# Designs tried in a protein design chat: VHH binders against c4kar8. Part 15

Target 1, 263 residues: c4kar8
Amino acid sequence: MAELSTPSPASPAPLDGGRGDELEKFTLRGARQILQLLQDLITHRGLITAHTGGGHSFMTAVLKVDEERGRVVLDPSPDPQANRRALAAPRLTCVTQLDGIRIQFPLVGLGEGQDKGRPALFAPLPAEMLRLQRREFYRLQVPLAHELSCLLKAEDLARKPVEVSARVIDIGAGGVAVVVPTGAAEFVIGGTLPACRLALPDGEPIELDLEVRNLNRQTQRNGTEQLRVGLRFAALPRAADTRIQRYIFKTERALNAKARGGL

## First folded at step 14 (VHH)

Design pa15
Fold by ESMFold2, last read:
Structure pa15 (fold): chain B 263 residues (1-263), chain A 125 residues (1-125)
Amino acid sequence: as target 1 above (263 residues)
Amino acid sequence: QVQLVESGGGMVQPGGSLRLSCAASGFTFSSYAMSWVRRAPGKGPEWVSTISGSGGSTSYADSVKGRFTISRDNAKNTLYLQMNSLKPEDTALYYCAKESEYWGTEFYDSPFDYWGQGTQVTVSS
């Protein structure tokens, strides 16, 4: 299966496991809310990507919710290897979108069986579901012509301080994603990078603290390896937030004047 | 509101042809890749084909390469799937899916954000 947002030669994505207090406000834990949201996925024939770990996933859908037995029933993959990975995984991370709202939920204890004579996958109902509106987590894809960069104060493998000028590939209210050549610095999930400098076109660079949230290794078309680093703004002064929002708004208006490409 | 409406399904004999259409509204059609996905009775969804927003790049599942052709008309906001040399294994509900808005690299991949109700294709003698 070809996936649009998961490049085939990509390194495995890091597992952040984070459901800290920043995401708790978007987490549904009520049984009735969970049942209703799963039913909405059934009604809209929701296309679900089930992530099994190690960078693997498969496409599925919720067939039904068995409220009396406390179970959700999923379509099996037509690929037997995907089904074997799902059954072996300690946890599936299921993701989909419904009317522009991102929905994510874990399934544990997945088993195989039949539903009315047809193969199916079964799991207990999730104890929680994450429901995110894109407006709150919007990330603008930064045009190359803008040459946005972020000076990162990091360390190399020898624990020597290094400064890395990283290209910003997306930006939102809560953080940036950057790319650096593989090996330019050592990045650790959860680590902090103090006093970094984000360069915007309209003034002096913004000094801010960044927290590493994810790392993804990528191979460019010319064979060069690069590292995508997801960075959260750890402390964002109001003036800095205002400048970032202005940049996003202005750039969105410019991009909307012309059609955006597909991929 | 984003809407995707499929049409052109029907019953055909093995070896026959059908052309599916997907009428899109509620978004800037040319800005997004579009895909066809199918779901056979009792089976999970299966990706069939994808075309870039401009129409310049296409890709296909191995099971349909050489038989199916995806295309789009950005002036008419319409996605197409030409299906030739149809086999009984192609029997399924076919629906179009819109490429997701970008969510950044901190989230698990979720490639589609909207899809249609589908159109039935049945291939039988």
Scores: ipSAE 0.588, ipTM 0.857, lowest interface PAE 1.7, mean pLDDT 83
Fold by OpenDDE, last read:
Structure pa15 (fold): chain B 263 residues (1-263), chain A 125 residues (1-125)
Amino acid sequence: as target 1 above (263 residues)
Amino acid sequence: QVQLVESGGGMVQPGGSLRLSCAASGFTFSSYAMSWVRRAPGKGPEWVSTISGSGGSTSYADSVKGRFTISRDNAKNTLYLQMNSLKPEDTALYYCAKESEYWGTEFYDSPFDYWGQGTQVTVSS
């Protein structure tokens, strides 16, 4: 009887998404700063997306900051299933934006209760909060004329290997967003797609490993369903990084020139 | 600067109707999907409806389907929500929300990057 080693719950992804030391300067760790930022979220009625893992999330908001008890009070989801997932999650990753600044913070030790006779979620104050300007998340919208594509090595519903040529809609230093037809492949958030090929206009395709970071099903204007897949560069050779950066820079320059009437 | 300003809220009897408006500025309105989100006392934010940038596609939460209609006038940079057959359960602060430019690009994304201060809708006998 081979003890099916219950896969050790995959350690929650780091808050920084693997960016490491680069984000440290944008990370607030001071108690006062954290409290202030949470208060700002209350003041501005911040809509927060709380990620529970496995590709699931729900919307919430900060109701109250309890400094005395060292906890934050959140709105529960109107969906009981979402609340169950939240309570079962080892960590919530909360994401929002205030005045063009992305705010991200983890909550650990979520519990349910009541605040002033109303259902609420409770968590200890976050140990850190990340504040990032939009520029740190810059993604170049790929001109349609460039027809960038990424060959994805994925699996279908039957777990058979499939190759999907996906259109790249945006690209940044950290990854790409692609569009694939619905049903072309099955993607799992956090899953790795090995040995994919990113086609840039300036040369041979770049072989790289991609990690699925986000899935968004969209219905196109024509009624066709498409899946937008956010992909992180999991392993990118330095030479490839340079090529990607060069492409982005050149494209931006060209777009700016066109906008100025120069093309 | 991106601004979203909701209006049209008020108090209505059950079965009544309201039309909400959201005036948008500071971005190319037609380039983004827009949504309505509501927050009721004791309940977290709830997605209500979304309309594509062009207005060609709409979606609704099951709770409002058949009663609410989302629309937009891109020439006026205005989003609308027609609410019919209102119920007490529809009582909430209604927000206009802009789809995030970066939605789907990061591991931890938020669907919205901007929203207004909201307009209060109260359905009571």
Scores: ipSAE 0.863, ipTM 0.952, lowest interface PAE 0.5, mean pLDDT 87
Fold by ESMFold2, look of step 14:
Structure pa15 (fold): chain B 263 residues (1-263), chain A 125 residues (1-125)
Amino acid sequence: as target 1 above (263 residues)
Amino acid sequence: QVQLVESGGGMVQPGGSLRLSCAASGFTFSSYAMSWVRRAPGKGPEWVSTISGSGGSTSYADSVKGRFTISRDNAKNTLYLQMNSLKPEDTALYYCAKESEYWGTEFYDSPFDYWGQGTQVTVSS
């Protein structure tokens, strides 16, 4: 079941995490670069996931670029409700990959219309497109057996302090993703969680400050609802960074050795 | 480097059957879930079915449940879609698609990183 890597029914879509400053060096803003990348998506029949907010998304594709009118033309969804959500959304976050390179771009001002007598969605060309190579944003998927956890010092709805022990599901140089039961605390994107504690296998927990970058709701296979929280490390002491990098390196080598032994 | 080549499409009468194949190369086939996606004339892509890397877990769109069966042969690096009780609304270009490499949960979902050129299925009298 976990091999499908797809969300279960009723899970929410990602919220906008506000990662713009960190991603600036991977952002294309030149009109020619944007047109070429959109044309590459057309040529390769790129399968695009368009996120409409509120946990909803649909699949689409770029049909063409109307350079003269400065707009992009997308397939509508076969699901009329998805099309209604897209047209009501203040923006779409479109994401796809070409040859392992992740491509992401916002569309604003989406409208409906006809293209050669067929229904289509239209938007002005995006002002920016993001190109990310996986090696720059590597995240280790934490083996379940490691039972990594992070103690979050957060607040409830009434702004009262609460402590939540959260399971770490992935970890990278810049942060972690964790899961908590839905309702265990109130998280807001951009909010800070001071003095949290990350428990690695190799010693005492690391004290670190975390910033909430995204929130995703997920239903487990046993029916319970949980919240997946993307967290960025604030500035880390060198020793903490070293321990995190060591954990990632050792775990990746161990996982790769198992994969080689299995082949 | 990664290559996915679909075959087995064709014209068939309503109620008929077809079996699609997808030959995979350039990656460790058994390590990834695989999906079928279809694109009908004048419509956007529609997910059809997914099978886990081992073949032990499958899922289907409601519109094809009970009529279509996804399978794979990891020794032959081949993905299959058995389509029975075909309807005119199943007419589409059918693609096989590879599960994306892991990117972490803080990125928006992007389930596929490679797909083929597709094989045409046409259901008509």
Scores: ipSAE 0.596, ipTM 0.856, lowest interface PAE 1.7, mean pLDDT 84
Fold by ESMFold2, fold request of step 24:
Structure pa15 (fold): chain B 263 residues (1-263), chain A 125 residues (1-125)
Amino acid sequence: as target 1 above (263 residues)
Amino acid sequence: QVQLVESGGGMVQPGGSLRLSCAASGFTFSSYAMSWVRRAPGKGPEWVSTISGSGGSTSYADSVKGRFTISRDNAKNTLYLQMNSLKPEDTALYYCAKESEYWGTEFYDSPFDYWGQGTQVTVSS
């Protein structure tokens, strides 16, 4: 993929662009709250990944907030190409975490200049900031040995019903991600798949309605193409939610115990 | 409850050596890659080095390759950075950073979720 200024470069960019309207309840829009959160990032020396699009990003930090001028000041990248990409991008998507709380905000209208004789990047204060707690958004990477699957009730290209057994690659409180062969069914972002069945290792499959949230086409090392489908749980009953949370907790604890090096 | 505490910084002359330590607690240390990041006064953060959870894979920024060595002792929950042949441009606050928990592909990548307060390294005559 394209050049990146940080280690462990990002894979292909997410289809949703990093923010969906369903996250509105976690979106800060008050000027006072935004200013305070930016000051917290300065105080804690937040390590920010700034995404410029096309799979490119660079590491930065908030240098200062100028409340009187309504702008934020960022460190530029030492890589001139990263700075050029940032200045050319229609928006800069900034992401960080403070004490496990994910913080994400857009910057638009980025410009370059100097701050006290040093190069700097400037932008108006963001109009919004997301503040997300991990529990609500954590996705357990499903161990291969569990062979978790979800039976999808979808449609083919001719809009005829098909059932697709999809391998679950991650699972969280709000949904799953699955993989299917490219062309196995037609998926539309925002589309609903009623009466799907999620098979957990313990107990009967859970019947649930799923909403397609993202799609990502991937080519495996052997040249085979597959489609990664991000699915949201619709109206999950409390009993089903409890079973999913119990599976996540039990599996995470088992993985942590193994990683502690006990023989 | 995650804590990362760096130590071992100080003043050294050009060509000198220092060994930095990062004491980790509040998480399963061996399950996560760890990195060193540095920040010179008035400048942005710069990645220095990363080591895998097992310690079997390491990587370095070009500016420090051959001079710095990252290591870890998973029995002591400690990350190290051996810094040799120090130059004035290595002057910075050095801190360790923990690999993030995975958040899935629907969110933009955020590689670190915790970092320490840092230890100052000053290379001057």
Scores: ipSAE 0.542, ipTM 0.832, lowest interface PAE 2.0, mean pLDDT 83

Design pa15
Fold by OpenDDE, fold request of step 24:
Structure pa15 (fold): chain B 263 residues (1-263), chain A 125 residues (1-125)
Amino acid sequence: as target 1 above (263 residues)
Amino acid sequence: QVQLVESGGGMVQPGGSLRLSCAASGFTFSSYAMSWVRRAPGKGPEWVSTISGSGGSTSYADSVKGRFTISRDNAKNTLYLQMNSLKPEDTALYYCAKESEYWGTEFYDSPFDYWGQGTQVTVSS
């Protein structure tokens, strides 16, 4: 009877989205700062997107900060299924914006109850809040037509080396997100994938080392499950960095031009 | 600075009509899809409707389909929501929301990056 080791529930994706220590300076951990920022969200009626994992999210808002009990009170979703997912999730990743600044924070230990006789969600105060300008967090969504791919040097379940061609879905200065076919390879957060190859449209593939920073299983609209892997550039040659930046800049300009009706 | 200012809310009887407006400034209005979101006490925020930047495409929540019409005047930088056959369950604070340019580009994203202060709609007998 081979004990099917139930794959340990994939640890929730890091708050930093795989950007590592680079975002530390933008992370608030002070209790007073956190409380103030949450209060600001109330004051400004912040619309929050709460991610529950598996590609699911719902809109919420902060109703109240209960300092005495050390908890935050949120609006529930009008969708009961979303609330069930939220309560079952090991962590909510909440995302919003205030005055042009992206705010992201985790909530753990979510529960349901009532606030002033109305349904509400409750969680302990977040331990940290990320505050970033959009320019600092920007990742370019790669147009499908560009067909960016990354050849990943990974391992399968048997720890046998495998090469997986993964589609790049977004790219930034610090890394890429890719889609990997289900069962193609096993990834460990914090693990290094050496000698991978990133294919850009403008030339030969770039050889680079990648670090796994995030794993997210998403169910597509068609019911197919895909694994999204957030990868950090662990070692990027200067020439490669320049090429990546050029690609991003060029693509952004093209997309902006199109959006403005100029293409 | 991006600004969205909603107006047109008020109190109306069931079966009545209202027209909401949202004045937009601080960005290229026609380049972004715009949405209406409503928030009722105890129900949380709910998406109502979206219109593409050009106005050529619209979508609606099932709860408002056939009763509400979203439109825009790009020359005036104004978003509209015509609400007909209003019901008590439509009572909410209605927000005008700008679609984020980064929507779908991040692991943890938000569909909206800016919204107004909202306009209150109350449907009561």
Scores: ipSAE 0.858, ipTM 0.951, lowest interface PAE 0.5, mean pLDDT 87
Fold by OpenDDE, last read:
Structure pa15 (fold): chain B 263 residues (1-263), chain A 125 residues (1-125)
Amino acid sequence: as target 1 above (263 residues)
Amino acid sequence: QVQLVESGGGMVQPGGSLRLSCAASGFTFSSYAMSWVRRAPGKGPEWVSTISGSGGSTSYADSVKGRFTISRDNAKNTLYLQMNSLKPEDTALYYCAKESEYWGTEFYDSPFDYWGQGTQVTVSS
């Protein structure tokens, strides 16, 4: 009876979402800085999305920081199932935003207990916190009139190569979000789509490799189901990066001018 | 700068009604879905209701379905929550929250990027 080695639960994705050393400069590891940021979350009543893995998350908040015991106290979910998932997860990845700054931090060693007679979740203080300003994670909402598209080199359910023209709905320095018809292709988070083509208004399409980072099924107002795919630029030539940044800047400027009544 | 300011909270008896308001500024209000979230002591934040940018679609938590009504006036940049048949378990700080522009696009995403300071709702006999 070959003991089917239950595949070791896939290690949680890196806190940085695979962006590696580029985010090191935005990572806080100082104890005092971490404590301060957690206190700020309390002060501002930060709504935190806690990711437990497997596409599951729940909303929480920092209730208090116990410096003496070196732990953070979180509100439990009103959903018992979410709490069970949280407690079973090897890592809780917390995401929130304060004053336009995205904050991410991991919690490990989560436990449940009582704080002042009320249910609470407890974890050791995070070893690191990622603090990203808008410029580091900003995604431009692409105006419909621009009709940006990305030709995706993907596979269907039968693993046959398919090309899917997807509308780009947002774009940033690190990637794009696109909308594809449901069933047009199969996407796997962490999968690479090689030799895709991003069409910008300013010239020839950019050839690039994309990594699938997020999948979200959405029902449109017309009842049509669409798949929103978050894609990271896996390999982006410098020239392409420059073009993308230029497009973003130009578009933002135009949008701002319009908002001010200048166009 | 994005600002969300909740109002309309207070104390009410069980079975009573309240209407919450949220004044929004600093962004194109009609372009984003808006939500109400509540937080009670000993309970984590709980999603209550969402309304699409246009106001054409609404959703509710099961706990409030049939009792609460979310609405919006895009001309006034205001979000509303009509709460009827209030129960003690509805006691919470109620936040209005803006849908994140990154929702569904990031590896680790959050549904909301901005929220107000909240308005307290207390349902007690």
Scores: ipSAE 0.860, ipTM 0.955, lowest interface PAE 0.5, mean pLDDT 88

